# VH-VL binders against Arf-GAP with Rho-GAP domain, ANK repeat and PH domain-containing protein 1 (ARAP1), part 1

No score or structure here was measured in a lab: all are predicted.

Target 1, 186 residues: Arf-GAP with Rho-GAP domain, ANK repeat and PH domain-containing protein 1 (ARAP1), of Homo sapiens (Human) (q96p48r954to1139)
Amino acid sequence: ASMGDTLSEQQLGDSDIPVIVYRCVDYITQCGLTSEGIYRKCGQTSKTQRLLESLRQDARSVHLKEGEQHVDDVSSALKRFLRDLPDGLFTRAQRLTWLEASEIEDEEEKVSRYRELLVRLPPVNRATVKALISHLYCVQCFSDTNQMNVHNLAIVFGPTLFQTDGQDYKAGRVVEDLINHYVVVF
Positions, changes and structure headers below are counted from each chain's first letter, unless a header gives other numbers; Kabat numbers aren't used for antibody chains.
F, E and O are the ipSAE of ESMFold2-Fast, ESMFold2 and OpenDDE, as the mean of both directions, binder to target and target to binder. V2 is 0.75 times the mean of E and O plus 0.25 times the DockQ between their complexes.
[cut] marks letters that were taken out.
Atom coordinates printed by the task and the answers are left out, and those that the model quotes come from them; centres of patches stay.

## First folded at step 1 (VH-VL)

Design c03 (framework fv_cilgavimab)
Fold by ESMFold2-Fast, scan of step 1:
Structure c03 (fold): chain C 186 residues (1-186), chain A 124 residues (1-124), chain B 112 residues (1-112)
Amino acid sequence: as target 1 above (186 residues)
Amino acid sequence: EVQLVESGGGLVKPGGSLRLSCAASGFTFSNAYMSWVRQAPGKGLEWVGRIKSKADGGTTDYAAPVKGRFTISRDDSKNTLYLQMNSLKTEDTAVYYCTTGRYYDFWSGPFDYWGQGTLVTVSS
Amino acid sequence: DIVMTQSPDSLAVSLGERATINCKSSQSVLYRSNNKNYLAWYQQKPGQPPKLLMYWASTRESGVPDRFSGSGSGAEFTLTISSLQAEDVAIYYCQQYYSIPTFGGGTKVEIK
C-alpha cells in the first residue's frame, strides 16, 4: 500500500475533482473544441512533460492562456495524468466489473448497471468521471470540425482510463456508452 | 462458427442500380461493426464503407469514390447487411465482400471475418 | 488518405527458404498515445476471400503458424515467412486502419 495512490489524495480544487483535470478541461473547452484531432494528436513531448510537472507541483498556480499553450500539449498532459493514476480512474478493484458491464445486451439493464457502478466509486472518482464524460460529450458535439466523434474518443480514452494496451474493445465500449447515455446515467 | 454469405451480384448497365445482401450467422450480429470491401478483377482490395452497431448509433462511413452513390444499411432482426448501389459506373466492377471489423475500431479494421464475395459487373 | 506501397510486386522463393515482403505508408500509422501500429496483413489464396494473418503490425491472428512474423514501426513494415511451405502460395496485402482503411497493392508469393 502507498499513500497518494488514489484520486482523493490529489490536489483538489473548489469542486470535488483534481485541479489538474479542471484546468485542462476548461482550457480545451475554451480553445480546443474545434482543433482537428483533439486528444488523438500528441503534443510536443518536452512541452507536455514540463506542463504536467508544473501541474503536479502546484496546479492552482498554473494559468493556461490562449496562445501561450498549444491545445495538443494540454490534452496530452490530461491523458497522461489520467493514465498514470496508480489506482486508475475507475479503480483497480472495480476495473473488470466495468468492462464486463459493457457486454450486457439489454440497453436498460446496461444503463442501470452503469448507474450502480458509478455509485460504488469513491466520491472524487465519481465526480471526475462525470466531469470528464461531460467534457467529451461537448468535444464530440464539434466532431464535424474536430473529427473526433464518440467512437474516436472511446478509442483514445478507453485504454487511457482503464490502463489497457488498446486491444481491449470493452474499455472503449464503456467510454462510448457513458458518453451516449450521459443524460440518463449521471 | 462465423459465416457471412453475400448475394445480389450480377450484370448491370452503367447508371443502373443493384442491392447486395449479406446474411450473417455464428455471432451477435446486432453488436457488430460491418464493412464492405471490394476487389476489381485481377486487382487489389478497396474498402467501400462501414456501418456501426445500432447501439452505437448505426451511422455509416464511405470511401470517397462511392460517397453519395452507395448506401449501407442493416436489419438486425434478420441478421442481414445491405449495400444499395446507385448510379453504377464501369469502375465499380468488382467482387464485393462482406466483412466484420475487430475491436469496434473507428478506422475500420483489421477485418477478421470475410464472406465468399459476390461479383458485380457493370458493362454495356 | 494514407497510401500503402508494397514491394516487391511478385516474389519466387524455394520451399523452406525465407520470404520477405515490405510495406510502406505515406504517413506514420503509429499512434503515440497507445504506442500501437495500426497495420494488418492478409493472405489471399486463388478463388478465396482474404484471411487476416497479422494485426498491430506484429500480433499473429489465432491459428496462424509461427513461421509468419511481422515487424516494423511508424511507416515501414515487413512480413516474413521464415520457411515457405506449399500452402503459403498466395497474394499478401498490408492494410492500415489508422484512418480511412487503405490497402497495399499486394505481393504475389510463388514457389521457385
Scores: ipSAE 0.000, ipTM 0.461, lowest interface PAE 17.2, mean pLDDT 85

Design c04 (framework fv_cilgavimab)
Fold by ESMFold2-Fast, scan of step 1:
Structure c04 (fold): chain C 186 residues (1-186), chain A 123 residues (1-123), chain B 112 residues (1-112)
Amino acid sequence: as target 1 above (186 residues)
Amino acid sequence: EVQLVESGGGLVKPGGSLRLSCAASGFTFSSAWMSWVRQAPGKGLEWVGRIKSETDGGTTDYAAPVKGRFTISRDDSKNTLYLQMNSLKTEDTAVYYCTTDYEYSSGWAFDIWGQGTLVTVSS
Amino acid sequence: DIVMTQSPDSLAVSLGERATINCKSSQSLLYSSNNKNYLAWYQQKPGQPPKLLMYWASTRESGVPDRFSGSGSGAEFTLTISSLQAEDVAIYYCQQYDSTYTFGGGTKVEIK
């Protein structure tokens, strides 16, 4: 049965993002920024499934504590939540437009196009993209330790956010562009 | 239609090698976690190993009897799962099934199965 | 490593009568945060791959008749077929998916 899979059907926090996203991002920001391979390494299948189900049932009541959850289980739960959104984080209606924007050769025009596309996203989607990219910017600031630079994060999150099957490299470019231009885009 | 089709089974001598393939269609293979499950003639089901999606790290896990001898891999561009079997033993004789355990609607259990391919290890 | 034990190995039941299959886990499969049991049941007919019948110990897969029901929690589980039909002759397997995967030994259901 459907569990309220779209962003608009999720429990929302004060910042207009899903509580699931907030809980996972907050935990990884506190405990996972220096973890080698964060977001690339998988958590345990059953632990990740149980955590995600707990978050889907009542994210508000889930409080992740250091030492009680492995960061890889939390990062895998977040990725799985984002990947499996029925409409996708960037929406099905806007998907191709986002991918095509990554092909713009002039950097200033590309940034302006991304800014325009963000404004056209539903409010929850836009707030969630901003929160996620801000978080990924923080993750890559520790790439000397965690080994996850912008390119590595793009390899992971491109297919996750755009639901590609390894056939479309443009998805990775969108993620790289948003991280690299975070300050001017958001 | 959602479908898994195994191939590559056959007769092989002890100590030999064999590579199985599983062709997937009708779903987003690149996002799926894939498993191999085997069944010896007249015996029960035994999980062999799993490979996660690339988005989940692409890592593999194996059951103790096959660890170090079997390798699971995938080619998302071809929607194909592989099982490389080395140092085969007579105890590896079984029908090998390709399955998926990544399905929210099925409660995280194996909801898609192939028809299986028979591997016979004998002298 | 989680060990799954099924009983009986085989049972013969008259058409229309109840069939009961038991499954025991060496560890609790109940996850406290969502109160769900990570246990599935499969049906396998000769020459066919297994078919998912039941997940979360008691949730029927789409298309599975309501005569099939699952019960139990923690480490002890039961699959019940309330009124056995000819098409239900098969081998039934329980499976934990709490820590990778382990299948029970199977229970063969036959008509007496």
Scores: ipSAE 0.000, ipTM 0.459, lowest interface PAE 15.4, mean pLDDT 85

Design c06 (framework fv_cilgavimab)
Fold by ESMFold2-Fast, scan of step 1:
Structure c06 (fold): chain C 186 residues (1-186), chain A 124 residues (1-124), chain B 112 residues (1-112)
Amino acid sequence: as target 1 above (186 residues)
Amino acid sequence: EVQLVESGGGLVKPGGSLRLSCAASGFTFSDYWMSWVRQAPGKGLEWVGRIKSKTDGGTTDYAAPVKGRFTISRDDSKNTLYLQMNSLKTEDTAVYYCTTDFDYYGSGSYMDVWGQGTLVTVSS
Amino acid sequence: DIVMTQSPDSLAVSLGERATINCKSSQSVLYSSNNKDYLAWYQQKPGQPPKLLMYWASTRESGVPDRFSGSGSGAEFTLTISSLQAEDVAIYYCQQYYSDYTFGGGTKVEIK
């Protein structure tokens, strides 16, 4: 995979999601769930960049070993990969619709709308969203230790996934809703 | 390769102005808070000021000795940080470093990447 | 404004011996909510920019040799070089990032 490629153009793994995504998610699931501020804290700048470049060049050859990679470097690499997607994780075509769905007053109607929007995403994007939200659900299960509850994760991932500069609240609300309703939405 | 390169230093008379630039490469510049730190010849390190990322509001903060005289700005499209220095004094003579400064907890951070520095000499 | 005081101003140590640098803050830099000390250590060699050695008081920056260790909490901190090597000759600075940023005055480490 190359820098600047959309999700569909990335090297895919056995779960039909980018190898970059599952390499990072698997490592953090193994080593980072109890790390304080996981995803909120930044990794060391040069290490994060080097890791991301390695993953973009050939993610299958990258071996993340406990003790060799700091979890904050891996989490930062994942966030930057997702933020740098040219079409975004939720696609530019559907971005505004997702943000508007977060404003639906009736919770049941809102959840139904998210479910409809998910099936309209390209298959790779849909699978990647599911894998990421599932992972974030696991992260917040350890919030007593890592201090990253649903709201904290939403603050981090809202701007990251929707590539927003002035709509953090709505973008965060989408992420928060997807985590809170994971079981019924996916 | 992650790199910060300062430029624009030189000799300037007291009361004069000078603009420093810091070119960033090898990382997503727009995601980072950036700071300026200076060091007078033979002296220690002194923080000058910072600018937050656009997503964190793009606001600036300054050390007391430079507040009102110096202005920090950034151009994310050019991956460049700036320091506009006005009403320069002899005590502003120093090597000026740009550095990365990032922390989601809403406070400052340790400075992991530093440029090579650019010398500003304020003398008559 | 948090004032950072380093001691000694200069230190001469024989190769292979232990070097100890102290840093004191005028108030605690320990944040109770996350139990983290907002303190970093930098190494500066002549003609070079500072290089990050340590952050959160005791976390070594990647690539920094194991002989460097940080300890302390609250308002009193120590940087230890367990076996001084020739390349360790430098000025060392502590820095708080709890309330804005302030640096210590520096400690010059030389070979005896």
Scores: ipSAE 0.000, ipTM 0.462, lowest interface PAE 16.8, mean pLDDT 85

Design c07 (framework fv_cilgavimab)
Fold by ESMFold2-Fast, scan of step 1:
Structure c07 (fold): chain C 186 residues (1-186), chain A 121 residues (1-121), chain B 112 residues (1-112)
Amino acid sequence: as target 1 above (186 residues)
Amino acid sequence: EVQLVESGGGLVKPGGSLRLSCAASGFTFSNAWMSWVRQAPGKGLEWVGRIKSKYDGGTTDYAAPVKGRFTISRDDSKNTLYLQMNSLKTEDTAVYYCTTPYKSGWYFDLWGQGTLVTVSS
Amino acid sequence: DIVMTQSPDSLAVSLGERATINCKSSQSVLYSSNNKNYLAWYQQKPGQPPKLLMYYASTRESGVPDRFSGSGSGAEFTLTISSLQAEDVAIYYCQQYYRTPTFGGGTKVEIK
């Protein structure tokens, strides 16, 4: 009977994105950009679970301070939050359309299609996608140190955002396309 | 022990400017989200705006009636919150309270005594 | 913005009688991830700042007498004073913190 299944029903910050997303992204931007294997390496299961539970209870009261949380616990908590969204970040209604867009051969047409699909997302989902992809664009700028290039991030976030197993190459391609075309799409 | 003290209120002409201060003590101010709430004479409470902690990006949010005219800032080294009010209107006449969600990030459980701002010719 | 509507505007109650204040939000303030209603109640006496009475709709703030109780969920909430005392004469405000904060218009409680 829950109506908390959509992203817009989460606790929202000033930029119209969930506070959980903002807190995790900000912490990793401050402390984790040069961490080897960021987002690929898993945090400790019990610590990640406790952190995610704290964020779900009251995200604004959770203060992520340098030295107190391992970056891999924070990155794992963010991935689990996004993975577990009942309607998904890209919504169930649009999921297949996003995956099909990744198969467009003409790059200009593909980018145009992604822009159209972003406009059709609910405002909260659109803002959250933009914030997340902007962050991943930043992460890959440090790939010489953190070893997480665009392809590696796509392998991690494809299954997470589209709620697929690791074998769905189309999900990874969407993430890779959005990162590669960030300056044009957003 | 744990307290907030506002100052800087007074009489100002329409179109004028005024800066309010709120001195915090007894808690770690730098970790706190700080808000301003006002109350016009004989009327209800109205949230004015907030500033987040530095750990949360230090960003500000404003209510529509004050956006573009009021600026909230903080000085963590002095444990002080500020409200810079520009282009004041008679409708801005109110007691201004500083407040914070001391125990959580959401509800206002710590309030100052307020400072009166009167905007009149 | 979420609009908060309180009723009645004023209420006259005899000492020892029950006082009931209603608060409605323009949309649900129930956060599904923790199943909590992001709603608070404040008491304000003349010449004083507001004082927190209740948070998460039904959790009483430390030091608040047990004659004060909060109920409701989603978009409709009630604050009840089971046996009104002289010191309870005040204006009561509901406030949502699910989004950018907004307050109800207040309910004045007076003695008959």
Scores: ipSAE 0.000, ipTM 0.483, lowest interface PAE 16.0, mean pLDDT 86

Design c10 (framework fv_cilgavimab)
Fold by ESMFold2-Fast, scan of step 1:
Structure c10 (fold): chain C 186 residues (1-186), chain A 122 residues (1-122), chain B 112 residues (1-112)
Amino acid sequence: as target 1 above (186 residues)
Amino acid sequence: EVQLVESGGGLVKPGGSLRLSCAASGFTFSNAWMSWVRQAPGKGLEWVGRIKSYTDGGTTDYAAPVKGRFTISRDDSKNTLYLQMNSLKTEDTAVYYCTTDEWELPYYFDYWGQGTLVTVSS
Amino acid sequence: DIVMTQSPDSLAVSLGERATINCKSSQSVLYSSNNENYLAWYQQKPGQPPKLLMYWASTRESGVPDRFSGSGSGAEFTLTISSLQAEDVAIYYCQQYYTYPTFGGGTKVEIK
């Protein structure tokens, strides 16, 4: 990946988050909340790659219209963007600390630790985590239809956001905790 | 109609290798997380490992008894799942099943193949 | 790892009689956020692959007869066959999917 692929080097939108993230989240919120298996089902590899390349080239010029893109292609592009970040969404420097925080047995202490860790993230990373977790909270509100409850989203996004090989359930636990405690943590 | 067909099983000596295949049809294979589950003769079921879809990172996870010896891979162009088994032990003797959950968590298994028998003996 | 323990190991039941199979997990598989139990049941007949009967502890898979029911929550679960039929002779397995999947040892159901 090039230096221009880092989160801080992305085009930023109104909420101080990457336009790529905003475009994808907005489209899924408009068209994908009731899509069965949203974020678990993958889009077509070539369509996803072309979309992601367009977003990386000039995200501001990419306006997704209902019917022009399959929701699975958009969700896949977002996941690949987040997974491919050179430093990761939670940063490599803080990765282990986030995973260790998930092991805290006392719930109040755990939530306090997450708030502390969020404050220590770079501003763009913190804003992006907030926007993403807010979106995932919305997705799971439709879990009766889309079948993506908090645990299912954690299984998908844990390895994606922490760039693990999936053996580390702590990554999923962080995602679950952030969704479940959204109001208190953010 | 979802179909999973395993092949490649057989008799092998301890320390040997085998490669199992699972031919999938009736669903969008590239979207599915795929697992291998085995069953030793007269024994219960044991999860072996899984591979995620490419969009979800294409990563693999393994049960502790096979970690470092077995490798799961997939070829989405052929709708085929593979299990490369190295350094085989007598304890690996089992019927190996290819499994998937097309639409939900890949940890309860609504579709199973017929299985293929792997016998590891001297 | 979550350890799944089934009881009894084998059960002989007369045709038309109620069969009850128990499954215990070493830790809770109830996820508090969605109030769902990550527990499935399978039926395996001789020479066949396992067949999914039940998921989310009590949700019957499509095509499974209504004489099969699942109950329980947290760490203790039951599969009930209200009126055993000849075709129900099989080994039954519980499975948790709250973490990496683990299976119970199985309960063999035979006709008395």
Scores: ipSAE 0.000, ipTM 0.514, lowest interface PAE 12.9, mean pLDDT 85

Design c11 (framework fv_cilgavimab)
Fold by ESMFold2-Fast, scan of step 1:
Structure c11 (fold): chain C 186 residues (1-186), chain A 124 residues (1-124), chain B 112 residues (1-112)
Amino acid sequence: as target 1 above (186 residues)
Amino acid sequence: EVQLVESGGGLVKPGGSLRLSCAASGFTFTNAWMSWVRQAPGKGLEWVGRIKSKTDGGTIDYAAPVKGRFTISRDDSKNTLYLQMNSLKTEDTAVYYCTTHSYDYVWGSYFDYWGQGTLVTVSS
Amino acid sequence: DIVMTQSPDSLAVSLGERATINCKSSQSVLHSSNNKNYLAWYQQKPGQPPKLLMYWASTRESGVPDRFSGSGSGAEFTLTISSLQAEDVAIYYCQQYYSLYTFGGGTKVEIK
């Protein structure tokens, strides 16, 4: 497919996650944690596309400079990268199992199930999920300023990570559960 | 050692203008969120306004009583925060404090460090 | 706009005795996702600027004596000085940072 490689085919950084993910997360952590509507607001389509193209060509050579990139363009590039992964962040093989885990009624059983499912992910996928959820946990810690609480982030990232059209409420529930239980799951 | 030194306070007539400065040292000013907090003689603390770092968008927020009359700005090359006060009223009489926000993972939160304050007196 | 109300306006406590200051917010300052209360306490001694004492309702700032403790959650908070010392004579302010910044009216603590 012309839209790029699976996670395992990406350039990996020192943390064993895709450099594209690292570049975007690092920039938003430095410049965007207090930006109102971060991840909810879309960047400018042409700027987001150009940034994503440069990251896909050679992420290692892309250095995002404060003041030169709008945080919404960077956040949109990250969302598009994650949404466009051919196998998805949670993998096609495990997608339904993750969604089903969100319906477990007992909280402790649900958390244990998420831990089991994380172990079953390929190493790069597991590391990337951990890095992303850690980042989203930081984003929601600034929700008093950025207006992006856990629920708001789940609405955005559910469809993005599970590649749905926003109609599958279970996808949002998985994201919300992982953020809310970040300390005990990871 | 973090230090904040305010200057520019003084006596001014109602309707007048005054500019306060806050010289910062001992931390990376360019990455810091800064606020002005005032205290009328014998009264409590009142937040005036906040300016974010340029890396976080450089946005400025004001308390309702000063909105449209006061302007906050910063000069990162000089490690200096400013408060331009226009159309001053007698109720603006207060000690004005320069403050920093937390430098851990929660920027824009509680006020970690405070300057000594500078007195602004608005009277005829 | 979150309104912060402190009580009492002033209290006189004998040296070595317990001082209790209350702070109420007009709405909850507890964030459900991180279970943190966006509430700080400041101490202001005569002629000095305010000094941070406590943040996240109950976390003591470095260098603050153990006799100071914060408690409460949601909309009702308490600052306790377990054994008042002469150097504790000051005005104490609570402050929310959940939605911008507002301070309580202050509580003056004096020696009896």
Scores: ipSAE 0.000, ipTM 0.450, lowest interface PAE 17.5, mean pLDDT 85

Design f03 (framework fv_felzartamab)
Fold by ESMFold2-Fast, scan of step 1:
Structure f03 (fold): chain C 186 residues (1-186), chain A 120 residues (1-120), chain B 107 residues (1-107)
Amino acid sequence: as target 1 above (186 residues)
Amino acid sequence: QVQLVESGGGLVQPGGSLRLSCAASGFTFSRYAMNWVRQAPGKGLEWVSGISSSGSTIYYADSVKGRFTISRDNSKNTLYLQMNSLRAEDTAVYYCARGRYSSSWYFDYWGQGTLVTVSS
Amino acid sequence: DIELTQPPSVSVAPGQTARISCSGDNIGSKSVYWYQQKPGQAPVLVIYYDSDRPSGIPERFSGSNSGNTATLTISGTQAEDEADYYCQSYDSSGSYVFGGGTKLTVL
């Protein structure tokens, strides 16, 4: 519930996702996959805010070469961008439906339901969810080094993406399910 | 050179209405969040309302919610504040203030302000 | 809702260092911004993101922010620096929060 623009109003980049998202994801993929506590550790608040402001003005021109930004500042900027979307990444209209889907007992039915819910999202939101989950799947592949397994990522991104402030564990379950079933859902 | 010029202030009776305008120049207006900040005589600064660059996200201070309406016209580089059901405690200089980017935590440029006096 | 507390007034002799505090619970975890307002004029941003200066702001202005206190420091204070100073931050809902203001007197 922070002041900001909806996802559809952002500058779009590759794969119809916001330029901010793909630039941050690209940087973390190149420089941050082996960083211990990536996404769990917070960047410096002032540096993160300055970076996010620069990305919002002209994401394509921001200096994101290795050594120019701390990976924790970039990861925090991405989390803050996603957290502060007024309608949320999964949309407020569909939020409860996504959380309820996480309680489906049968795995095949659960996966089918997630796939259905993804096609009901606006195109930009759907593409952004796919890009983000794909990235988190890559992050957890390096968990031996970065210490961020699927469960750890779910704890961080559940509240961030569903805007729960850590109060609803179903949000983490959705994130965990999407990462674990990435190949069959997307 | 960034300029913000407010207009529409004046004397109004309690329960009356006023519409403030802010004419922006010297920058790409459609890329910036815009805000209204007021200052009662001899008092400090109080944020009143904000609007995102596109106009889709709008926020109000609790003290004005339901009475004031913020809007913008990006084709005319103009910000508006429609003030209804005015009260004596709304008496203040109203500043138009630019948020640096679409989502901003601070105000980098301010207009000179327009005085609104609500008095019987 | 977060409250920012400033001293109502600070006095300093010309050429001396002025320090204006802005206190708030865990304010060091947030970014702080400072505005200068001279009588009859609009506020002017003098410090943003805790310690950065906008173009045109003299080097004698600096800022810091840690723990529960942010500080605006004016070294070698000049008569022209006499003004009201406001700190500003934000709460988790995206609302803007201003301190009560500090009147700086240079005598």
Scores: ipSAE 0.007, ipTM 0.544, lowest interface PAE 11.8, mean pLDDT 86

Design f04 (framework fv_felzartamab)
Fold by ESMFold2-Fast, scan of step 1:
Structure f04 (fold): chain C 186 residues (1-186), chain A 121 residues (1-121), chain B 107 residues (1-107)
Amino acid sequence: as target 1 above (186 residues)
Amino acid sequence: QVQLVESGGGLVQPGGSLRLSCAASGFTFSSYWMNWVRQAPGKGLEWVSGISWNSGSIYYADSVKGRFTISRDNSKNTLYLQMNSLRAEDTAVYYCARDLEYYGSGSFDYWGQGTLVTVSS
Amino acid sequence: DIELTQPPSVSVAPGQTARISCSGDALPKQYVYWYQQKPGQAPVLVIYKDSERPSGIPERFSGSNSGNTATLTISGTQAEDEADYYCQSADSSGTYVFGGGTKLTVL
């Protein structure tokens, strides 16, 4: 069962991004960049659900203290939050357009199309995509240790962000393109 | 550059009302959680109330619930504390304080100089 | 509403190490913050998130949080460190709580 508010209905921070996203990304950046299988490994189901419920109730009051939360519980909470968004991160209205853009063969045209699509996203969605992709770029910089290169992150986040069953290779391609072209696209 | 300036303190009778203001400058006020913290003469610090950037989340200490109302006007960069049904034990210096992190970390990196509220007959 | 307990006073000689404790049941799961307050002045944050030091705070200030007790440690205590020190944390309901404060005297 999909529960929760759309991104525009979330509590936002300075960067126009949901506090839940910021808190989880910050924790993983400080504690999880060298964790083997980060984002691929799942946390404990009950601990992840409890953490996510606490963050939904009041993200301000949740202290993601080093050693108190397993990195995999935090990463799983973030993935579940993004996957369960009613309209999705890329919105239902624009979902197919993003997937179709991944099929453009000319790399410069593809990058230009992604820039145009980002401008058409609601401000909160656009800021959240930027923050998330920036974070994933940092994660892959430690891939020699954490074993999560760009392709591995695309396999995980494609289905998560586009709400697919894991068989839609176009979703993974969008994520991979955004990570590889982060500096140019954003 | 960051400044918080409290005003509105003074002498008031028990059962009376008073409104405090905190004028903020040098940062994007509309992005930060803001708090009121008080200190009775010769006593320790007591957190009173906190408010999120958009007023969507508001919290109060049990000692002031139902009597005090925190609010903010982001267009004027001003934080308020409406104090009703004042008691002698509300006598304190009231500080305006900004949360260290914009998402409300619960720690306070900048404080105003405080404004004295005296509740006495 | 969970209470944080501090000793009311601690005395040290100049150059000695001062240790100020803060005890509470929530501390194993919550961050602790420390403030210094000198007479007539607003508090100053000296330690955040258990052990992190803000820019401008001398290296002689350090913090830890283990079990039910957090500790502020001041190594080689200077006369200028004489002040009241407060710990602060949050309970699970989003309410912030301060300890009763500790007066540090440097003899």
Scores: ipSAE 0.007, ipTM 0.485, lowest interface PAE 11.7, mean pLDDT 84

